# VHH binders against Uncharacterized protein YDL144C, part 36

Target 1, 356 residues: Uncharacterized protein YDL144C, of Saccharomyces cerevisiae (q07589)
Amino acid sequence: MSRILVIGAGGVGVITALSLWLKKESDVSLVVRSDYDRVLKHGYTIESCDYGRLEGWRPHHIYSSVEDAASAADNQGYNYIVVTTKNIIDGPVNSRVSNIIRPVLEKNKELHGPQLTTHILLVQNGIDIEKEIWAEFPREQYRYTVLSGIQLIGSTKIGSGHISQVGQDHLSCGAFDPQDAAAIQAANDFVRMYSNEGQNFVEFDPRVRYSRWKKLLYNAAINTSTALVGLDVPRCLEFGVNKKSTEIEVFHPAMREIIAIAASEGIIIEEEFITMFTEITRKKVFKPSMCVDCEKGQLMELEVILGNPIRIAKRNGVATPTLSILYNLLVLVQAKLKERKGLLKFDEKTATLVDE
Below, E stands for the ipSAE of ESMFold2; O stands for the ipSAE of OpenDDE; V2 stands for 0.75 times the mean of E and O plus 0.25 times the DockQ between their complexes.

## First folded at step 20 (VHH; framework vhh_gefurulimab)

Design x6 (from w4 with D31S G54E; at its last look DockQ between E and O 0.85; V2 from the best seeds 0.86)
Fold by OpenDDE, look of step 20:
Structure x6 (fold): chain B 356 residues (1-356), chain A 121 residues (1-121)
Amino acid sequence: as target 1 above (356 residues)
Amino acid sequence: EVQLVESGGGLVKPGGSLRLSCAASGFTFSSYVAAWFRQAPGKEREFVSAISSEGRTVYVDSVKGRFTISRDNAKNSLYLQMNSLRAEDTAVYYCAAKNPKTYKWHQWDYWGQGTLVTVSS
């Protein structure tokens, strides 16, 4: 039986763990950082559109930290590490994905050496998120694959040990490297282990890079814009000049820039998705994830959603006037958030950053 | 030997038209994504347009409505029809091809030597 460690016990992480647990084809461990004591004592209360109401639910194992998970007494190694935390490249060093998973990778290596391949599933937004893992863990020394998870779900932590899922879980899983046979197999296996017939939707993704660029049409244009202005999508559209300027001057240009960037590296995204993303969101009165993060005073996935695409654009000579403005303004918003959290210090006497 | 060979460049007046060709050899061109890049004097190379193996196309905004990328897989050829040319379109134009099945996203597999397009009154 595959041993799966889920890291990130937010709305997404808990439902991910629940889905795996319900399938009964894997041994499921969950790292619960902030709510550990409560979850340990009482379990989770889960209100799920997919699975109904659960009281006192726990996966097979819960740990207060990744280190504890790695050091578990009955540790036979983990076959999968599922990362559901936000990917904040410019966040605290300890929050980097490579650092988060390091204890488990090291332990797996120690216990099994080349006999165990660890499959790292990044259920995260953005592009080029796999590169950090490949850079930090030489493949000559570590046996692992990196898998992509693109999840569409409405799930939030609404209290300590309390999860509300109001949107059905849709997960696409594939290999970041389309030529990695082991990764492809691992992704297919995960799809199997994750699939609960009639409850969630999960599929293998043979075009991970394409899928991620496609999703960036939404994230890089709509998610970022709404975060910047603190509005839901319908208000963004309706509040625009003649109810058109937001769509014509911000959303569509941003999406076209994403398409151009993707194309510059040989990924061809259909323009029809511009219209599709605009229309499906036009009447949905909700704030996208980055907007919510910002309002909650949480750091946004800014670098993986905008920073990386813009870097690619620069490399390949693609103009990104719209995305660049969005990015540079949001960098300031992010900095403001960091300052409030004590992650960034500004000396007003010298008008300079402290400890650069 | 793998080769991409551009042709069709030349001097043209503003508002004029030019058709570039790229002939591929030595690999299965029909299965590759193909693209045009250009490099103006003193500037960095910039992406212009791409076309999938199936014929789906993408253009940067600066050339939309003026340029048309196309391919003939039977002839292993890539084309760029350039209409309403402007002075700012002056550049060496390069064709490139990329295998869509590889993870080498940061680079194209094959490049031509380029053909010079000069738009001047």
Scores: ipSAE 0.914, ipTM 0.974, lowest interface PAE 0.4, mean pLDDT 95
Fold by ESMFold2, look of step 20:
Structure x6 (fold): chain B 356 residues (1-356), chain A 121 residues (1-121)
Amino acid sequence: as target 1 above (356 residues)
Amino acid sequence: EVQLVESGGGLVKPGGSLRLSCAASGFTFSSYVAAWFRQAPGKEREFVSAISSEGRTVYVDSVKGRFTISRDNAKNSLYLQMNSLRAEDTAVYYCAAKNPKTYKWHQWDYWGQGTLVTVSS
């Protein structure tokens, strides 16, 4: 009944579309880029610890671009836009979330004016990720809500049209504005449409800002550190001086800084989570997502994970010596990745950056 | 009218102690997160410590172990016990309160006028 457009066909996006499709309470569209022709002709092969093995699976509709999905909306538009792409605010302008979703918002406005509220669900890491949407889409011109999705899932694309899910599907969905009744209703409706009893875990999140700041303890301290050095968490911990320096001198100080920044914004995170997040992957030999992205030559979600909290810290007078070193070193790693991708050019004759 | 009124500031020698108070009125203080900020001469305001409605506390590293934030919801009051004071603690100290259930662009909903703490030989 609800028309849902999922944007991003990586491991998270495909499983998101599958979960919605299995519930049979929504019309599910997926934007597929590099795999579009393969998926159109043959569908997905999915190996899921939650949903089983599927062959030749497709959602109700697939498109090669958001523009095509918006154009195909005919006289109905979309109730939900679910964004599962990485949020790289320092990346190409056309990859910014506001530009990605704009064709759908314009089409909904053309078809329905103020009568259809577009529910924008950001299934992305970081904090302040919703601010670009508020800035780019004035409320007097557009009718929308902004929802938060925190997904804890181990799902990866392992080949063209081939998805492997080895970690349980757990989604927390809530409204960024906890006093927006339409957003709260939309988040609860999405929880219902995503929930597959006995196969996944889906919950309404009444405290989106708290949840995102809490997850930032792991992301800003551990995800970043592992990305910088190219090591899994167990190696980072075991290779430290006396097997202790990584947690004592890097992870814990970075997490304490995040807790102080959150508190300066009125969000109190329990200190016990420092130990919890340090221990959660101590014995799990795999690389966190930012480390994996970096090794694949993909841009990191650096600004939403480190840049944004540091900017808040500067505004509120919170010292961030550990986060600042991590950030400044990772800015160099991100620039190296951008140069490799042709998004940044250095003139070796003048030893200067070319602005392009 | 909403008010936050700080008191307890003054001149103290290094190593000394002071206790700041903040009296809240005109709103349901017990449901708010409360905090202390400070502003030294010529510097920008900086965060010091916060306490949740349930009494959970956070401190910046520079004051941890020396300062204790507390609240008495029955008296609508916030406190900052400052021990082992140093010259760098010299500042105007501000009380602030924020409703954790709202989504406002301002950092904190209410601020006091400040109370001066001077740490000097």
Scores: ipSAE 0.808, ipTM 0.938, lowest interface PAE 0.9, mean pLDDT 91
ESMFold2 (binder alone), look of step 20: mean pLDDT 89; pTM 0.904

## First folded at step 21 (VHH; framework vhh_gefurulimab)

Design y1 (from w4 with K98R; at its last look DockQ between E and O 0.92; V2 from the best seeds 0.88)
Fold by ESMFold2, look of step 21:
Structure y1 (fold): chain B 356 residues (1-356), chain A 121 residues (1-121)
Amino acid sequence: as target 1 above (356 residues)
Amino acid sequence: EVQLVESGGGLVKPGGSLRLSCAASGFTFSDYVAAWFRQAPGKEREFVSAISSGGRTVYVDSVKGRFTISRDNAKNSLYLQMNSLRAEDTAVYYCAARNPKTYKWHQWDYWGQGTLVTVSS
């Protein structure tokens, strides 16, 4: 039975733990930070379009920190680390994925050396999100695989210990390295362990890089634009000049730039996806995740969604006039969020930033 | 030995046309994504166009409508038809190939030596 540690107890993380727990093929641990005491005593209340209503639910284990979860693994370790936190690489250093997962990797290495391969599943948006892991954990010293999880789900924490899932769960799971047989097997095993037939949709993703670049059309053009202006997609489309300028002058050009950047990396995304992503939520009055994060005062996944593609574009000589404007304006929005959270301080007497 | 060899460069007046070729050998070209990059004097190499193993194409905006990338997998060849040439198109043009099934980080597997295109009056 696989031992699985889910890190992040937001709407996505809790439903991830629930889906694994319901399948009864894994030992499920969840890191629950601020809600730990309440969930320990009372469990979760979950209202799920996939699984119905649950009261007092807990996974097999909960912990208040990754360090505690790692220590509790004693002589067993974890087979999977499932990261469902937002990837904020321009945030505090302790929120970086490499630092979040390090205690588990160190404990697994201490307990088993090369005998236990740790499967790191990143259920996070963006491109190049696995690069930090490869850079920080040399394979001569650590045995691991890196897996990609692309999840489409409408699940939100609406109160302490209270999860509302109104959008059906769709997960695509694959190996970042398509030549790594162990990673491919681990991804297929995870699909099996996560799948609750008739209740969720889970599939193996054989082309992780392609899938992430394709999703980036939506994320880099629409998530970003809606976050900048604080509007849902239908409003962005209807409020444009002649009800057309947003898609013609913002969404489509941004998506074309992403397609060119992907192509400069050898990944060919079909042009018909520009229309598909523009239309998929045209009539659905809801705010994409980055817009929601901004409204909640939470930092955005700005670097993995816009920063990383733009850096690739600069390396490969691809012009990004639309993405660059979006990025530079959103950098200011992110700085405003950081200032509110105490992560950035501006000295109004000198009109300059204060270093930490 | 893996080889990508470009040809067809030369001097042409603005508004003119050239067709570049890239002959591939030493690997299974039909399995690869192929691309053209170019490097103008004093500038960094920049992406121009790519074509998938199945023939789907992508162009940067500055060449769209003027350049056409194509491939002939039976001849292990990649082409770039360049029409309506401008002075700004003056560069050394490079052929590149990448295996889409391998895990490479921001790298193309093979590069040609380049062919010079000069657009001047």
Scores: ipSAE 0.800, ipTM 0.938, lowest interface PAE 1.0, mean pLDDT 92
Fold by OpenDDE, look of step 21:
Structure y1 (fold): chain B 356 residues (1-356), chain A 121 residues (1-121)
Amino acid sequence: as target 1 above (356 residues)
Amino acid sequence: EVQLVESGGGLVKPGGSLRLSCAASGFTFSDYVAAWFRQAPGKEREFVSAISSGGRTVYVDSVKGRFTISRDNAKNSLYLQMNSLRAEDTAVYYCAARNPKTYKWHQWDYWGQGTLVTVSS
């Protein structure tokens, strides 16, 4: 039986753990930081469109930290680490994915050495998110694979130990390295362990890089724009000049720039997706994730969604006038959020950032 | 031996046309994504256009409507039809090929030596 550690106990993480638990093919552990005491005492209240209403639910194991989870990994270690936290490169150092998973990788190495391969599933947005892990954990010293999870789900934490899922869970899972046989197998195995027939939708992704670039059409254009202005997608469209300017002058140009960047790397994305991503959200009154984060005073996944693509564009000589403006404005928004959180200090007397 | 060989470059007046060719050998070209890059004097190399194995195309905005990328898999060849040429199109043009099944996301597998295109009055 696979031992799976889920890191991140938000709406996505809890539903992920629940899905695995319901399938009964895995030993499921969940790291719960802020709500640990509540969850220990009362369990989760879950209102799920996929699974109904659950009261007092708990996975097999709950831990207050990744370190605690690692310490408890006795003789078997963890086969899978599922990371559902936001990928914020410009956030606190301790919040980096490599640092988050380090305790478990170290423990697995200590316990089993080369006999245990840890499969790291990144259920995160953006491009090039796997590179951090590969850079920080040499393959000569660590045995692991990195898997991609692209999830579409409507799930949110609405209170301490309380989850509301209003959108069906759709997960595509694949290997970041398409030539890594172990990663491919691990992804397929996860799909099997995660699939609950008739409730969630789960599929293997044979083209992870393509899929991530494709999703960036939406995230880099629509998610970022809505975050800047604090509006849902339908309002963004309707409030534009002649109800067209947002689509024609912002969304489409941004998406086309993403297509060009992807193409410069040999990934060809169909232009039909430009229209598709616009139309699927045209009549849906909701705020995308970055917008919600911003409103809640939480840091956005800015670097993995815009920063990394722009860096690639610069490397390959692709012009990104629209994305660059979006990025540089959002950098300021992100800085504002950091300042509010005490992560950035500005001295008004000197009008300069305080160097920490 | 794997080779990409560009041809068709030359001197042309503004508003003129050129057709570049790239001949591939030593590998299964039909399985690869192909692309054109260019490097102007004193500038960094820039992406121009790409074409999938199935014939789907992408262009940067600066060449849209003027350039057409195409391929002939039977001849292991890549083409770039350049119309309405401008002075800013002056560059060495390179063809490149990439295997979509490998993890080399920031590197193309094969490059040509380039062909010079000069647009001048």
Scores: ipSAE 0.922, ipTM 0.977, lowest interface PAE 0.4, mean pLDDT 95
ESMFold2 (binder alone), look of step 21: mean pLDDT 89; pTM 0.904

Design y2 (from w4 with W105Y; at its last fold request DockQ between E and O 0.86; V2 from the best seeds 0.85)
Fold by ESMFold2, look of step 22:
Structure y2 (fold): chain B 356 residues (1-356), chain A 121 residues (1-121)
Amino acid sequence: as target 1 above (356 residues)
Amino acid sequence: EVQLVESGGGLVKPGGSLRLSCAASGFTFSDYVAAWFRQAPGKEREFVSAISSGGRTVYVDSVKGRFTISRDNAKNSLYLQMNSLRAEDTAVYYCAAKNPKTYKYHQWDYWGQGTLVTVSS
C-alpha cells in the first residue's frame, strides 16, 4: 500500500486527500497548517459535488508540518509527495517547493533502500515548475522522480476545516520526463489510486509539457487579465470596446504569444484552442483562480504563469508585447499584496523601499 | 554524421521573395519537430517558425502571412518560403530539429550552419 503525503490543505489538497482515502488503496497523510488543531479535534466538513457531504472527516494521518510527517514515516518513507500549494517563487523562501519537500527527501537519503524512491507530484499551475527540484536535489544523492498533475477542480476552503467543492475533479497525471520508466509507472499507479469511478475523471498524461503549455493559454491570458481588473470573464468580454476589444486586443494576442513561445521550445499547440479557451466561460459568471486569490489578498502564481514563459521568450527571441504589459502591471499588483502582508515595506518619507 | 544544411539565401530587394531549404541527414527527420531561427548582425538568435512532424505550423507575428514553413518527410527536407521581405528580415537563418519524445531543457537537438539572407535596396 503506497504511503502518500499530501502537502497543502486548501480546497485542492483536502479533496485530493479525500479522493485517495475513499479509493482505499493508499495510506494518506495530510499536512495541515493553520487549521491543524481544529481538524485534529473536529475533522473536516466537506460539501463536495463529487463525494457528497462529509462531517468530521480526516485522512489516515494529519501533521502540523512536513518535518513532523517525515519523522513519523520512520524507515518506510513516503512513496509519493503530492504538492498542492500555490507556487509563488517570488514569495517567502520557506514556501519554496524545494524547501517544503526537503525534510522528506533528507530522511529518505538516510534510508537508501531500492524501494525508497519518492515520487514528487506537482499539482501546481505553470511551466518550468519542476526545474528547481532537479537543481536542488542532485540525482547522485537523492532518489526521486518528478510527476505533473494538472487538476481542474472547483474547490475552495470557505472556513476553518470547511471545504466547498462545486466543480468536478479532473486530474491528468504524467511524468515530466517521458523517457523515465519509473516516473511513467508511478504516474499510472497514481491515476489508479486516485480514480473513483463515476465520481471523478482521472487520466494518464503522456505529453505533460504539451498539456501545461496548452493550459497556459487560459492562465496567461485570462487568469491574469481578470486578476488585474477584478472582473469575471463575461464582464471582461462585455465591457470591452464594441464588446470585442478584450478578446481581440488582449486575450487572443496573449494566447498567440504563448503558442509562439511553446513552439520555440518545440511544443506545437493547435490554434483552435484560442477560440476554445475564449469561449468556455464567456457566459459563466465565474472568476478564475488568480482573480479570486488577488481579491482574497493572497499572492498570485505570477512567475510560473507569466514570468517563466516571458523568460523563455527572451531566451528564444520571441516578442511578447501583450504578455509583457500584463506581467509588468501584475508585478505592481503583487507588490501591493506583499506590502499588505508585511513582505515589502515602503518608506513614505523617502519614497523608497525599505531593506532593499 | 547528423547534419542539417541550409541553402537558398541571397540578396533581395524589399518586397521580394526567397525560398530557403534545409536538407537533413543521419537521423529520422520525420520523427522531429523542425524550426527556423534567425540571427541578425549584432543581435541574439530569435525564433521564426516551427512545424510538427504531422505538419502543424506556428509563426511569430512579425512573419505571419509573409512566411510559409513546410516539410517533405520523404526528402528529409524543411523549407521556408519568404514573401514580402523587409529590411528587418536580414539575418542568418538556421534550421533546427528536436525530438519531441526526449526531455531536454531549452535545447534543440540539431542545428544547421545557417544561410545568409540580405534584404536591401
Scores: ipSAE 0.812, ipTM 0.943, lowest interface PAE 0.9, mean pLDDT 91
Fold by OpenDDE, look of step 21:
Structure y2 (fold): chain B 356 residues (1-356), chain A 121 residues (1-121)
Amino acid sequence: as target 1 above (356 residues)
Amino acid sequence: EVQLVESGGGLVKPGGSLRLSCAASGFTFSDYVAAWFRQAPGKEREFVSAISSGGRTVYVDSVKGRFTISRDNAKNSLYLQMNSLRAEDTAVYYCAAKNPKTYKYHQWDYWGQGTLVTVSS
């Protein structure tokens, strides 16, 4: 039986753990950082469109930290690490994915050496998010694969130990390296272990790079813009000049720039997706994830969604006038959030950032 | 031996047209994404256009409506029809090919040697 550690106990993480637990093909552990005591004592209250209402639910194991999870009594290691936390490159160092998963990889290595391959599933937004892991963990020393999870779900933590899922869980899972046979197999295995017939939608993704670029059409254009202005998508569209300027002058140009960047790397995204991503959200009154994060005073996945694509664009000589403006304005928004959180300090006497 | 060989470059007046060709050999070109890049004097190389194995095309904004990328898989050839040429189009043009089934980010598998296009009055 596979041992799976889920890291991130937000709406996505808890539902992920629940799905795995319900399938009964995995030993499921969940790292619960902030709500550990509550969950330990009372379990989760879950209101799920996929699974109904659950009271007092717990996975097989709960831990207060990744370190504790790594040091768990069974000492059997983990086959899978599922990371559902936000990927914030410019956040605290301890929040980097490589640092988050390090305790488990080290423990697995210690316990089993080359006999255990750890499959790391990144259920995160953005492009090039796998590179950090490959850079930090040499293949000569560590046995692991990196898997991509692209999830569409409406789930949120609405209180301590309380989850509300209002949107069906859709997960596409594949190997970042399309030539990694072990990763491909691991992704397929995860799809099987995660799939609950009639409740969630789960599929293998044979084109992870393509899928991530495609999703960036939406995230880089619509998610970022809404975050900047603090509006839901329909309002963004309707409030535009003649109800057209947002679509024509912001969304579409941004998406086309993403297409160009992807193309410069040999990934050809169909132009039809520009219209599709606009239309699917045109009449849906909701705020995308970055907008919600910003409103909640949480750091955004800015670098993996805009920063990395822009860096690629610069490398390949692709002009990104729209994305660049969005990025540089959101950098300031992000800095504002950091300042509020005490991560940045500005000295008003000198009008300078205080160097840490 | 894998080769990409560009041809068709030359001197043209503003508003003129040129058609570039790229001949591929030594690999299954039809399975590859193909692209044109260009490098102007004193500037970095920049992406111009790409075409999938199935014929889907992408253009940067600066060449949209003026340039057309196409391919003939039977002839293992890539083309770039350039119309309404401008002085800023002056560059060495390179063809490139990438295997969509490999994990090689930020790298194209094969490059040509380039062909010079000069747009001048």
Scores: ipSAE 0.925, ipTM 0.979, lowest interface PAE 0.4, mean pLDDT 95
ESMFold2, look of step 21: ipSAE 0.811; ipTM 0.943
ESMFold2 (binder alone), look of step 21: mean pLDDT 89; pTM 0.906
ESMFold2 (binder alone), look of step 22: mean pLDDT 89; pTM 0.905
OpenDDE, look of step 22: ipSAE 0.918; ipTM 0.975
ESMFold2, fold request of step 23: ipSAE 0.772, 0.747, 0.777; ipTM 0.932, 0.926, 0.933
ESMFold2 (binder alone), fold request of step 23: mean pLDDT 90, 89, 90; pTM 0.908, 0.908, 0.909
OpenDDE, fold request of step 23: ipSAE 0.921, 0.923, 0.923; ipTM 0.977, 0.977, 0.977

